VH-VL binders against TATA-box-binding protein (tbp). Designs and how they scored, part 7

Target 1, 182 residues: TATA-box-binding protein (tbp), of Cenarchaeum symbiosum (o74045)
Amino acid sequence: MLDPRTRPRVVNVVSTSDLVQRVSAKKMAAMPCCMYDEAVYGGRCGYIKTPGMQGRVTVFISGKMISVGARSVRASFGQLHEARLHLVRNGAAGDCKIRPVVRNIVATVDAGRNVPIDRISSRMPGAVYDPGSFPGMILKGLDSCSFLVFASGKMVIAGAKSPDELRRSSFDLLTRLNNAGA
Short names: E, the ipSAE of ESMFold2; O, the ipSAE of OpenDDE; V2, 0.75 times the mean of E and O plus 0.25 times the DockQ between their complexes.

## First folded at step 2 (VH-VL; framework fv_izeltabart)

Design z13 (from z9 with heavy chain S105D; at its last look DockQ between E and O 0.02; V2 from the best seeds 0.00; counts 0 for: pae E 20.2 > 2, placed apart)
Fold by OpenDDE, look of step 2:
Structure z13 (fold): chain C 182 residues (1-182), chain A 121 residues (1-121), chain B 111 residues (1-111)
Amino acid sequence: as target 1 above (182 residues)
Amino acid sequence: EVQLVESGGGLVKPGGSLRLSCAASGFTFSSYWMHWVRQAPGKGLEWVGEIIPIFGHTNYNEKFKSRFTISLDNSKNTLYLQMGSLRAEDTAVYYCARYYYGSGDYYFDYWGQGTTVTVSS
Amino acid sequence: DIVMTQSPDSLAVSLGERATISCKASQSVDYSGDSYMNWYQQKPGQPPKLLIYAASDLESGIPARFSGSGSGTDFTLTISSLEPEDFATYYCQQSHEDPFTFGQGTKLEIK
């Protein structure tokens, strides 16, 4: 039996924020922490990464920002805040406030043992398992989450929009697997 | 090893000018925000200003904006503080400092030993 | 400008005893769950040395007897058991917005 309390490990948080203003491409390109190439994506975006960032922030000329690669909500929000600060300090954007929003949390759960997905998939309503197409079993969770369960016991949870939602989804997944005879 | 070495301090008359230098080594100079911070004798720390490398963007304490200018020479890994219209109250130890930034953390992680500026008639 | 006010201006503490220094900001230095507050130590004839950043994170190489706490406008630096080398002046500093400002300093003296 799987422990439903097994803690999911966050591997990626996607968050967004809007500067509500156009960003100067020229000034952004001159920033030491920014990668901007006019030839890439039609010059519509650049990437900001600082030494402390776990991931990066995509900054669109429109002022839209996307943070990826962070392994916590705090870090993800921090990346957006940091990107804003750099843009403002370098004159690429005017002084403004941002409101980061979590869009997606991706996490992994390790059962620590094999999960017989070939056997239990038929016992799980809504499960999709076609080893010829994809080696993992696909499940829909509560809220906005989706699950990938592999025979190795490795599992992926995606779609959570908060840590609480993630924890609830993880518990749900593991409970459902136990009920199916995992 | 990160090193910051200030120079150029000395005695100057009121109304005079002085240029301080900060030679940096042991890190990618162009990747860090560089700052000047001063400390009057027996007093606290006062932020003077900063420069963003490559772009050369500067931000100043409004108190000094009209009299002080920060610049850098990337080829020499050297930061400068050009001071003009000096006053007695500008007497202080002037430090250059490296500013770390990342993941919401912002702090001065390395400081020079400082160079002393004395403004006196 | 954000004004940083430390208390006390000076304090005398015996070796092995606990020292507590407060720093108050005229406005919140928090943003998105992070506190933009740093603590520095300065000894005579030396530049400031970073002790704590992000209000509570210990800089590498700094002894564990140093700790920082607080959020918003109220912050505290604590030295759990004073060593001889800890007698110095301590400064808080906000990095929330420019101009970056420091507290007036707290001189920690041996009692």
Scores: ipSAE 0.018, ipTM 0.594, lowest interface PAE 6.5, mean pLDDT 91
Fold by ESMFold2, look of step 2:
Structure z13 (fold): chain C 182 residues (1-182), chain A 121 residues (1-121), chain B 111 residues (1-111)
Amino acid sequence: as target 1 above (182 residues)
Amino acid sequence: EVQLVESGGGLVKPGGSLRLSCAASGFTFSSYWMHWVRQAPGKGLEWVGEIIPIFGHTNYNEKFKSRFTISLDNSKNTLYLQMGSLRAEDTAVYYCARYYYGSGDYYFDYWGQGTTVTVSS
Amino acid sequence: DIVMTQSPDSLAVSLGERATISCKASQSVDYSGDSYMNWYQQKPGQPPKLLIYAASDLESGIPARFSGSGSGTDFTLTISSLEPEDFATYYCQQSHEDPFTFGQGTKLEIK
């Protein structure tokens, strides 16, 4: 039996926010920890990566920002707030508030053993398993989540919009696998 | 060389519609904010709106938002201004302009020659 | 909207003399120490031509007799020694906030 309380490991969080103002490309080009080159992508954005960031923040001249590569929602929001602070300190944007939004959480779950997906896929409504095309079993989860389950016991959860949704989806997945005979 | 060429102007009755075009050459069209600016006879310049082609995002002067639509065709490097419910006060020369935003500078660096729209009975 | 008010509406100046045009914004067009103010020249039947950006920086190919100054709400375009080709209408323009707005124009004429 699989342990339904196995914690998923977050591997990427995508979050966004909007400064609701144009951002100075001139100031971004002069900022530390910011990669801006008007010869690249027509000068539409810069990339902020400080030593403390797990990932990076893309800052568009329009004021839109995208945080990628953080391994938690808190770290993802922290990257957006740090990017805002750097822009303001260096005069690239006016002082402002932002309201970050989670767009996607991707996480892994490891059962610690093989899972007999060839045997149990027929017992799980809505499961798609065609090993000639893709080696894993594909399932829909709660809300916007999707699951990939491999015979090795490695699993992927994608599409979660919050840590709570991710935890519930992981519990649901492992429980459904157990009920199917995993 | 950067070139912007407007076309499609003409005489239109009040309440009518007209579509203006701006053909762009000499630069990567999809990467720049492109704008429409108009000038009524004997008057100053008035900003109409903008689009950035790669994202499809538009932004308008509020006074035109309900009647004018900016669109594009990236395959033809062409910007459009669709004008509806035209009024006499819409009579103007309409310019397309490229917006420069390199190294923090923000200005219209290239303008077309303009196309004239006349709204009259 | 930021209202841009130019002064004077017209100006008559002799060749070789100095011309000064002012532009006042209804609120600051400065952003973190930079001024988002541009100046354009327009001759009859032609589109506007950029002269000065960022309040004081000359566009490539513009003669050094043109200069800009000012910050905050008060800006000035100066032509130090007028040439015949300088008789035109001049516009200031702010790029600080939407909608972008232009001054009403200043017509520079031969005295």
Scores: ipSAE 0.000, ipTM 0.428, lowest interface PAE 20.2, mean pLDDT 86
ESMFold2 (binder alone), look of step 2: mean pLDDT 90; pTM 0.912

## First folded at step 3 (VH-VL; framework fv_izeltabart)

Design z14 (from z9 with heavy chain H57Y; at its last look DockQ between E and O 0.73; V2 from the best seeds 0.00; counts 0 for: pae E 8.3 > 2, SAP .499 > .496)
Fold by ESMFold2, look of step 3:
Structure z14 (fold): chain C 182 residues (1-182), chain A 121 residues (1-121), chain B 111 residues (1-111)
Amino acid sequence: as target 1 above (182 residues)
Amino acid sequence: EVQLVESGGGLVKPGGSLRLSCAASGFTFSSYWMHWVRQAPGKGLEWVGEIIPIFGYTNYNEKFKSRFTISLDNSKNTLYLQMGSLRAEDTAVYYCARYYYGSGSYYFDYWGQGTTVTVSS
Amino acid sequence: DIVMTQSPDSLAVSLGERATISCKASQSVDYSGDSYMNWYQQKPGQPPKLLIYAASDLESGIPARFSGSGSGTDFTLTISSLEPEDFATYYCQQSHEDPFTFGQGTKLEIK
C-alpha cells in the first residue's frame, strides 16, 4: 500500500497581486533587474528578477503582478513584495499596499514503486486515462486540486491554494489510490 | 541596532495556553519574514512557523498547526505566538528570529534571547 | 521532512587543532545551482549565531578559521585552528523546503 502521509514536495507556486495603479513603462525600461521591451507583447508587461528571487515577477502596465517559479508560498509572496519595493524605489509606481493571493501550488509525490494505473483507472469515478494520448492518469478532486498519476509511481498535484489544502489533497489522493487497489 | 526581545514564558499546566511576545526594534518590522524556533532542554532546534507582517501570511510546521497561532501588531512591531493545548513535550526555549533572503540564500540573521515555557503538572 | 544528520554528536579537540563536523541531508538541498544550507553556532546560555550560509559563504564578522563546504546532501563545517571561544554546539540547517529543519547538533569540547 501507498503511504498516505508521504509528503508532497512543492515545485512551483503562482501568486498574484494588484498595485491598484498603472505602472510607468518608461521607468520599467530604465530600472535595473527589469526586462521590459516595447516590442514584446505590445509593451504590456515587464519582468522583474532581483537577486533575492527564486523565480520572477511579471508586472503588467495595469498594475497587476504574477509571481512564478518560487518553491514556497513564503518565497512567492516575498517576490511580489520585492517587486513592489523595486517599482516604488525606481519611481515606476507610487507607494502602495498589496494583498497577494495564491493561485496555484504544484507539487510532486513519489510513491517509490509502480502504480497499476491501467487497472485501477476503471475503479475510480471521473478518472481519465488514455495512454495513446497521454501516459498518465488524470484525476479531479472534490476540491480545487487535480492529479496526474504515472505508472512509475510519480505523481503531480496542481491547483492547491494553500499548503494545508496541498497536504490534505496528497493524503486524499493516496488514500483513493489505495482504495482502488494501488 | 536590530533587537528582538521575547517575553511571556512561564509555567503552565498540560492542556493550558500561553501567549509569547517578540518585540522588534532597529529595523522595518513589516518588511521581513519573522519566525518562531524552539529548543527543548538539552535538545536541538525545531522550526515552529513564520509570518510576513506586511501581508499577514502565516505558515507553520504542520506538527503545530492545530495548536499554535502566529499573529502580530504592526503598530507595536510585535510578533505573537499563541500556544494552546500545551503538552509536556512543548517545554522549550522559544526564540523569535528574523529571516534574511537575498542572493538566493535563506537564513536566520538575528535571534532573540528566547523565553522559556515549562509545561508541567 | 528533510532529515539533517550531523556527525559526530560530540567532539573533543585540542586547542589549535582542526575540527570537522559533517552534515548529511536525507534529500538534496540544492536548487538551481545554490545550496540552501546554513551553519549556526550556539554557546551555552545564548541564542544561535549564523556562521556560514549557502554552504560555504562566511557571514560578516565570523573569523576566517571557520569554513564550509559541500553540496547536494553532504556538507562539512571546518574550524582550522580551534580557539577557546569555539566551545559551543554547532547546527546545520536547511532552508530548501518547509519545514525548515536543523541537524541534531554537534557539541564541540576542548580537550
Scores: ipSAE 0.023, ipTM 0.625, lowest interface PAE 8.3, mean pLDDT 87
Fold by OpenDDE, look of step 3:
Structure z14 (fold): chain C 182 residues (1-182), chain A 121 residues (1-121), chain B 111 residues (1-111)
Amino acid sequence: as target 1 above (182 residues)
Amino acid sequence: EVQLVESGGGLVKPGGSLRLSCAASGFTFSSYWMHWVRQAPGKGLEWVGEIIPIFGYTNYNEKFKSRFTISLDNSKNTLYLQMGSLRAEDTAVYYCARYYYGSGSYYFDYWGQGTTVTVSS
Amino acid sequence: DIVMTQSPDSLAVSLGERATISCKASQSVDYSGDSYMNWYQQKPGQPPKLLIYAASDLESGIPARFSGSGSGTDFTLTISSLEPEDFATYYCQQSHEDPFTFGQGTKLEIK
């Protein structure tokens, strides 16, 4: 049996925040930590990447920000905070408060052994398994989560909006697999 | 000068509640993240949880999530740890610590002196 | 959880000699070229004091005789020439993932 309490490992967090103001493209482009190309997305956004960031922050001239590549909610929010600081310090935006919102958490779970998805897929309602098109079994989870289960025992959880939702989803996935005879 | 001063520790019976405080001076919470870390007598360090003041976000060690609550009062520049359903194993020195995040750096740079919590019948 | 295991648990070293403490993580604490590893010193009745961050960066005000090295799962704290004030307990700590975890500590004693 799989341990339903196995802790999922976050591999990517997507979060957003709004500066509620226009960002100066000119000032943003002058920032050493920013990549801005007028030919990219119509010149409507730049990418901020500092050595401290695990991923990057996309900054739209509208003031919208998207953080990607962080491995935790903390790190994701930190990236948004750091991006804001750099924008403000360089005069690209005025001082403001931000309200980060988690949009998606992607995590992995490793069963540590093979999972017979070819046998159990027929026992799992809603499961989609077509090895000719995709090597993994696809399941819908609770809330907004989706699961990918591979024969190797590697699993992916996507769509969680919070760490709690991620934990619940992981528990749900592993429980359902056990019930199906994994 | 950055200072963190914990208070509120004391003797409490099992099942009881206690609220610890951490008064910060020399800086404001808005640019830092605040954590609680505890240390049982003669033992190592155990992370309790954190608050990200600028976002109002809290995160806990799952071990404590159901019993402990972290909050802050910005007007007093004070961090709190509300503990409930206390157990003997919660006996420890409780530290508040300032956490720096950014520019590739991730560390606890300042710690309070700690406040002692003893849970005993 | 990431388990941090220090070795040895205790170490007796003479003044002026070199001290080496190891810290092994149950999984890698590296990401994007950075190591999420810190070292702290703690003396009796005092809180921990930051020595090294990001595996090898020396905290301001910490003597140069302290150094950190390593990556992935294996890290080392080195004190090149021990001073009387260096006898204390040392902890490694990872910030790679929640929950943050510490090594069990290494007590450095005078030989």
Scores: ipSAE 0.025, ipTM 0.657, lowest interface PAE 4.4, mean pLDDT 92
ESMFold2 (binder alone), look of step 3: mean pLDDT 90; pTM 0.922

Design z15 (from z9 with heavy chain N59K; at its last look DockQ between E and O 0.83; V2 from the best seeds 0.00; counts 0 for: pae E 3.6 > 2)
Fold by ESMFold2, look of step 3:
Structure z15 (fold): chain C 182 residues (1-182), chain A 121 residues (1-121), chain B 111 residues (1-111)
Amino acid sequence: as target 1 above (182 residues)
Amino acid sequence: EVQLVESGGGLVKPGGSLRLSCAASGFTFSSYWMHWVRQAPGKGLEWVGEIIPIFGHTKYNEKFKSRFTISLDNSKNTLYLQMGSLRAEDTAVYYCARYYYGSGSYYFDYWGQGTTVTVSS
Amino acid sequence: DIVMTQSPDSLAVSLGERATISCKASQSVDYSGDSYMNWYQQKPGQPPKLLIYAASDLESGIPARFSGSGSGTDFTLTISSLEPEDFATYYCQQSHEDPFTFGQGTKLEIK
């Protein structure tokens, strides 16, 4: 009944990169589209949100950067590159290259109907379901992926490190649910 | 290179408490399901419980649920087992293990060397 | 809980001979054509080491003399020609449902 080829909807991508240099706190404090306050972040980081970003980039004085809130890998890497360019243009960092890395992709799948997780959880190997403590069924997925399935038919796939891994995991999840009588 | 190192074991009196640690290198705990498994001297292996960090969920073998707590410190990449109300029967080597799913199977692909807990008056 | 029962509890086998260890589950550990059964080797003073997963699939780096077979409730670990390094205790383990359970172990002794 479920179509295993249903494409998951990406809701967040976390990616990181390293400028491999220290970043000037003074310059970050003066930059447009950048929030830095020594008292607020313990003095160790600021964040950048330019008009073109879906989310934001956290920049550490060490040169480490974290991109959050983008809805695709391309957009997530784009945020890191925009942050690098912004820092360089404003003199907070020297010219450099970065190598972005995906850390986590979170996506949703909606069955469009209820899923009988009470019955399914007793039939699926490895299913974690404790309704007295948590309303959803949890499954370990392929590679770094984990699944959360609610009785409403809403599902979450988390932990994927690439769009291809996300696609394979989504197919795996829906196939396993079908085999369990979803 | 993936490594798991347990620590915090030792001698403790009945009714006492102890916190075990499992430090990871070569991977980040928040991306994986992690388990504790114990082995009493001369006995077999017994599952204690698991943590699923990405959803903030823990699950325990029911015999340990009220006395043992599993937690994670992401900043230290360290898994913990907090044990309370200890009994002589809790004397064992405690292992942390990484859980894997692939090729139509679930298994523990990496284990630590274990840390020994002795509960004795 | 699924009870895993191994047979025998201990086994003495001469070098170069075949060793066979059985494991019986109190309920089927099969699902959708896969057996959720693993075998581990544990040498004294060491943690368990995965040998076989999915009843019959050999973990990478494990010698080909190890093999697993069976389905449903009845499983077998076989060492086709015993080597000195194979002295250890062997455990079967089901991953079909929690709590995950292990067999009581089979101690394999040379001679």
Scores: ipSAE 0.354, ipTM 0.754, lowest interface PAE 3.6, mean pLDDT 88
Fold by OpenDDE, look of step 3:
Structure z15 (fold): chain C 182 residues (1-182), chain A 121 residues (1-121), chain B 111 residues (1-111)
Amino acid sequence: as target 1 above (182 residues)
Amino acid sequence: EVQLVESGGGLVKPGGSLRLSCAASGFTFSSYWMHWVRQAPGKGLEWVGEIIPIFGHTKYNEKFKSRFTISLDNSKNTLYLQMGSLRAEDTAVYYCARYYYGSGSYYFDYWGQGTTVTVSS
Amino acid sequence: DIVMTQSPDSLAVSLGERATISCKASQSVDYSGDSYMNWYQQKPGQPPKLLIYAASDLESGIPARFSGSGSGTDFTLTISSLEPEDFATYYCQQSHEDPFTFGQGTKLEIK
């Protein structure tokens, strides 16, 4: 039996925020922490990466920002705030406040043993398992989450919009697997 | 407000191809499984297939697997149904529907208005 | 494939009266104590609308006069007191296994 209380490990958080203003592409391109190429994506965005960031922030000239690569909500929001700070300091954007929003949390769960997905997939309504196309079993969870379960016992949870949602989803996944005879 | 808007339907000759679109708004597109369901005139409902946006995986009714392809563009929050080798029996209203899991069951909680495909000589 | 058979194909009922629609599955749609059975309402020129899921759970916004019951292979949709807007076609649907299948529909008409 799998332990339903097994803690999921966050591997990526996607969050967004809006500067509610146009960003100067020219000034953004001049920033040492920014990667901008006018030929890429029609010059519509740049990437900000600092040593303090776990991931990076994509900044659109529209003022929209996307943070990726952070391993916690706190770190993800921190990246957006740091990106804003650099944009403002370099004159690429005017002083403003941002309101970060979590869009997606990706996490992994390790069962610590093999999971017989070939056997249990036929017992689980809604399960998608086609080893010829993809080696993992896919399930839809509660809230906004989807599950990916591999025979090795490695599992992926995607779609959560909060740590609480992630915890509930992890519990749900492991409980459903137990009920199916995992 | 959750909205699904299908488009791309029309008149096509047998053997022809057509691509339908479903524009989604009011929710995080990548967090849901999206399905196509069709309904022939005066008939019942028939499941066509699904796509899991977050993973990009697709599954089809075996009846359509060789002729239909489901895809999506996350940047546009748009679902597609590419149909080929169309037949008269493919004449139907095609719906896109959002799939959800709750209370121990799966269900289609939101549907588009549908787009009409007519296959005729 | 799981075949869903509704009865009757059509039903004429007076306003304010009770309507009962049956849906039978060719095999059980239950798993782990849950029934993977849903009911939809469809009016002409409109898409289906979810009424009941998990056999008996009422979708948000649906009037309490609608109810679902049953398990295994036998399910029932009941409208306790018919309103004018309830005259439509109703479909049962199973989510137990692929391909997802619907009943042939029951047309509820005013008597």
Scores: ipSAE 0.162, ipTM 0.747, lowest interface PAE 2.6, mean pLDDT 93
ESMFold2 (binder alone), look of step 3: mean pLDDT 90; pTM 0.921

Design z16 (from z9 with heavy chain S103R; at its last look DockQ between E and O 0.02; V2 from the best seeds 0.00; counts 0 for: pae E 11.3 > 2, placed apart)
Fold by OpenDDE, look of step 3:
Structure z16 (fold): chain C 182 residues (1-182), chain A 121 residues (1-121), chain B 111 residues (1-111)
Amino acid sequence: as target 1 above (182 residues)
Amino acid sequence: EVQLVESGGGLVKPGGSLRLSCAASGFTFSSYWMHWVRQAPGKGLEWVGEIIPIFGHTNYNEKFKSRFTISLDNSKNTLYLQMGSLRAEDTAVYYCARYYYGRGSYYFDYWGQGTTVTVSS
Amino acid sequence: DIVMTQSPDSLAVSLGERATISCKASQSVDYSGDSYMNWYQQKPGQPPKLLIYAASDLESGIPARFSGSGSGTDFTLTISSLEPEDFATYYCQQSHEDPFTFGQGTKLEIK
């Protein structure tokens, strides 16, 4: 039996925030921590990456920002904060507050043993398993979450909007697997 | 010059409340995350929580989440730690610290001198 | 939570000699080529002072006799030649994930 309380490991958090102002592409391009290419999205965005960021922040000239690559909500919000700070300090944007929102959390769960997805997939309503197309079993979770379960026991949870939702989804996944005879 | 000065510590009975302050100078809160870290007598360091001034968002050590509240007053450039339902084990020196994200890590680059909280009957 | 374990708890070293402190994390604190490990020095009645960040980068104003090394779960703080002002307690700290955690500390005493 799988332990339903197994803690999922966050591997990526996507969060967004809006500066509610236009960002100067010219000033952004001049920033040492920014990669800006006019050919990318028609010059509508740049990428900010500092040594302190786990991932990066995409900044649109509209003022919209997207943080990716962080492994926690805290770190994801931190990236947005840091991006804003650099934009303001370099004159690319005016001073403002931001309100980060989590859009997606991707996490992994390791069962620590093989999961017989070939046997249990037929016992799990809504499960899709076609080894000829994809080696993992696909399952819809509660809320906005989706699950990938591999025979190795490695699992992926995507779509969570909060740590609580992630925890609930992980518990749900493992419980459903146990009920199916995993 | 960056300075952090804690105040508000003192003697309090179990079950009591206390509010600590951290007055910052030499920098603007909106540019940094601010943290509280405590140290019991003769013991190590324990992270309490943080506030993200630009967001008005807080994160806490789960151990303290139900009893402690972090806030700030930007107009006074002051950080606060409101403590409730205090216990003897909360006896410690409480530090405010500035946190920086950069240069390949996150770290506390500036600390206050700390303020002492003693919880005793 | 990530548990940080330092060794030894205390050590006595003579002036001019080399001191080595170990810090082990219960899980890796590395990400994207960086180690989110910091070292602090604390003297009695004073707050901690940042020495090393990102496992091996020396904070500005810190003497070059201090150095950090390691990755993953195993880290080391080294003082090449001890000076009188170096006798203090040293802490490792991980910034990989919250809650942020510190080692229990290593007290460096004069032999």
Scores: ipSAE 0.007, ipTM 0.558, lowest interface PAE 10.8, mean pLDDT 91
Fold by ESMFold2, look of step 3:
Structure z16 (fold): chain C 182 residues (1-182), chain A 121 residues (1-121), chain B 111 residues (1-111)
Amino acid sequence: as target 1 above (182 residues)
Amino acid sequence: EVQLVESGGGLVKPGGSLRLSCAASGFTFSSYWMHWVRQAPGKGLEWVGEIIPIFGHTNYNEKFKSRFTISLDNSKNTLYLQMGSLRAEDTAVYYCARYYYGRGSYYFDYWGQGTTVTVSS
Amino acid sequence: DIVMTQSPDSLAVSLGERATISCKASQSVDYSGDSYMNWYQQKPGQPPKLLIYAASDLESGIPARFSGSGSGTDFTLTISSLEPEDFATYYCQQSHEDPFTFGQGTKLEIK
């Protein structure tokens, strides 16, 4: 039986925020730790990556920002706040306050043993498993979560909007697998 | 606010091709199963297929698998339905729909307004 | 494929009266104590609207006069006292296995 309390390991958090103002393309092009290229999305965005960031922040001329590549919600929000500060200090945006929002948490779970997905997939409603096309079984999880399960016992959980939702989804996934005969 | 907007419908001759679009907003597009469902004039609903954007995996009603392709553009939060070898019976309103799982059931919690495809001479 | 068969195809009912719509699946749509059965309402020129999921659970914002019951292969949608806005077409839908399938629809008309 799989342990439903196996803790997922967060590998990526996507979060967003809005400066609610336009961002100067000219200033972004001149800023350190910022890559702005007119050829990328018609010059609508630049990318900020400072030495302290685990990932990066995309900044749109509209003032919208997307943080990717952080391994925790705290780090993801930290990237947005650092990007805001960097823009303001370099005159690319006016002083402002932001309200970061988590959009997606991706995590892995390792069962530590094989899972017989070829036998149990037919017993799980909505399961998608076509090994000739893709080696893993795909499941819809609670709320906005989705699961990817490999025969090796390695699993991916994606779409969670909070650490609490991630924990509940992980528990649900492992419980459903056990009930199907994993 | 969750919003789904289909476009790209129109008049096409038999044997022709058409690409439908569904622009998604107000939610994290990449983490939701997205579907196409159609409805012929005066008829019921028929499931066409699905995609899960974060994994890129598609699944189809076998009836359409050889002629229809579901794809997406993550940078635009847009779902596509490429339709080929169109026949008169493909005339329908085509809906995109968001899929949700709760308490042991999967269901379509948000639908677009639909785009009309007419296949006729 | 699981065939979903609704009855009747059309139903005429007076305002304030009870309406009952049946849906029968060609095989069980139950798993682990849950029924993978949903009900939708559709008015002319509009997309479908979810009423009930998991056979009997009422979606948020749907009036309490709507209820669902049944399990296995036999399911029922009941409207306890018809209001003018309830005249529409109703569809059952199974989500137990691919392809997901809908019933043919039941048109509810004012008598």
Scores: ipSAE 0.000, ipTM 0.558, lowest interface PAE 11.3, mean pLDDT 87
ESMFold2 (binder alone), look of step 3: mean pLDDT 90; pTM 0.916

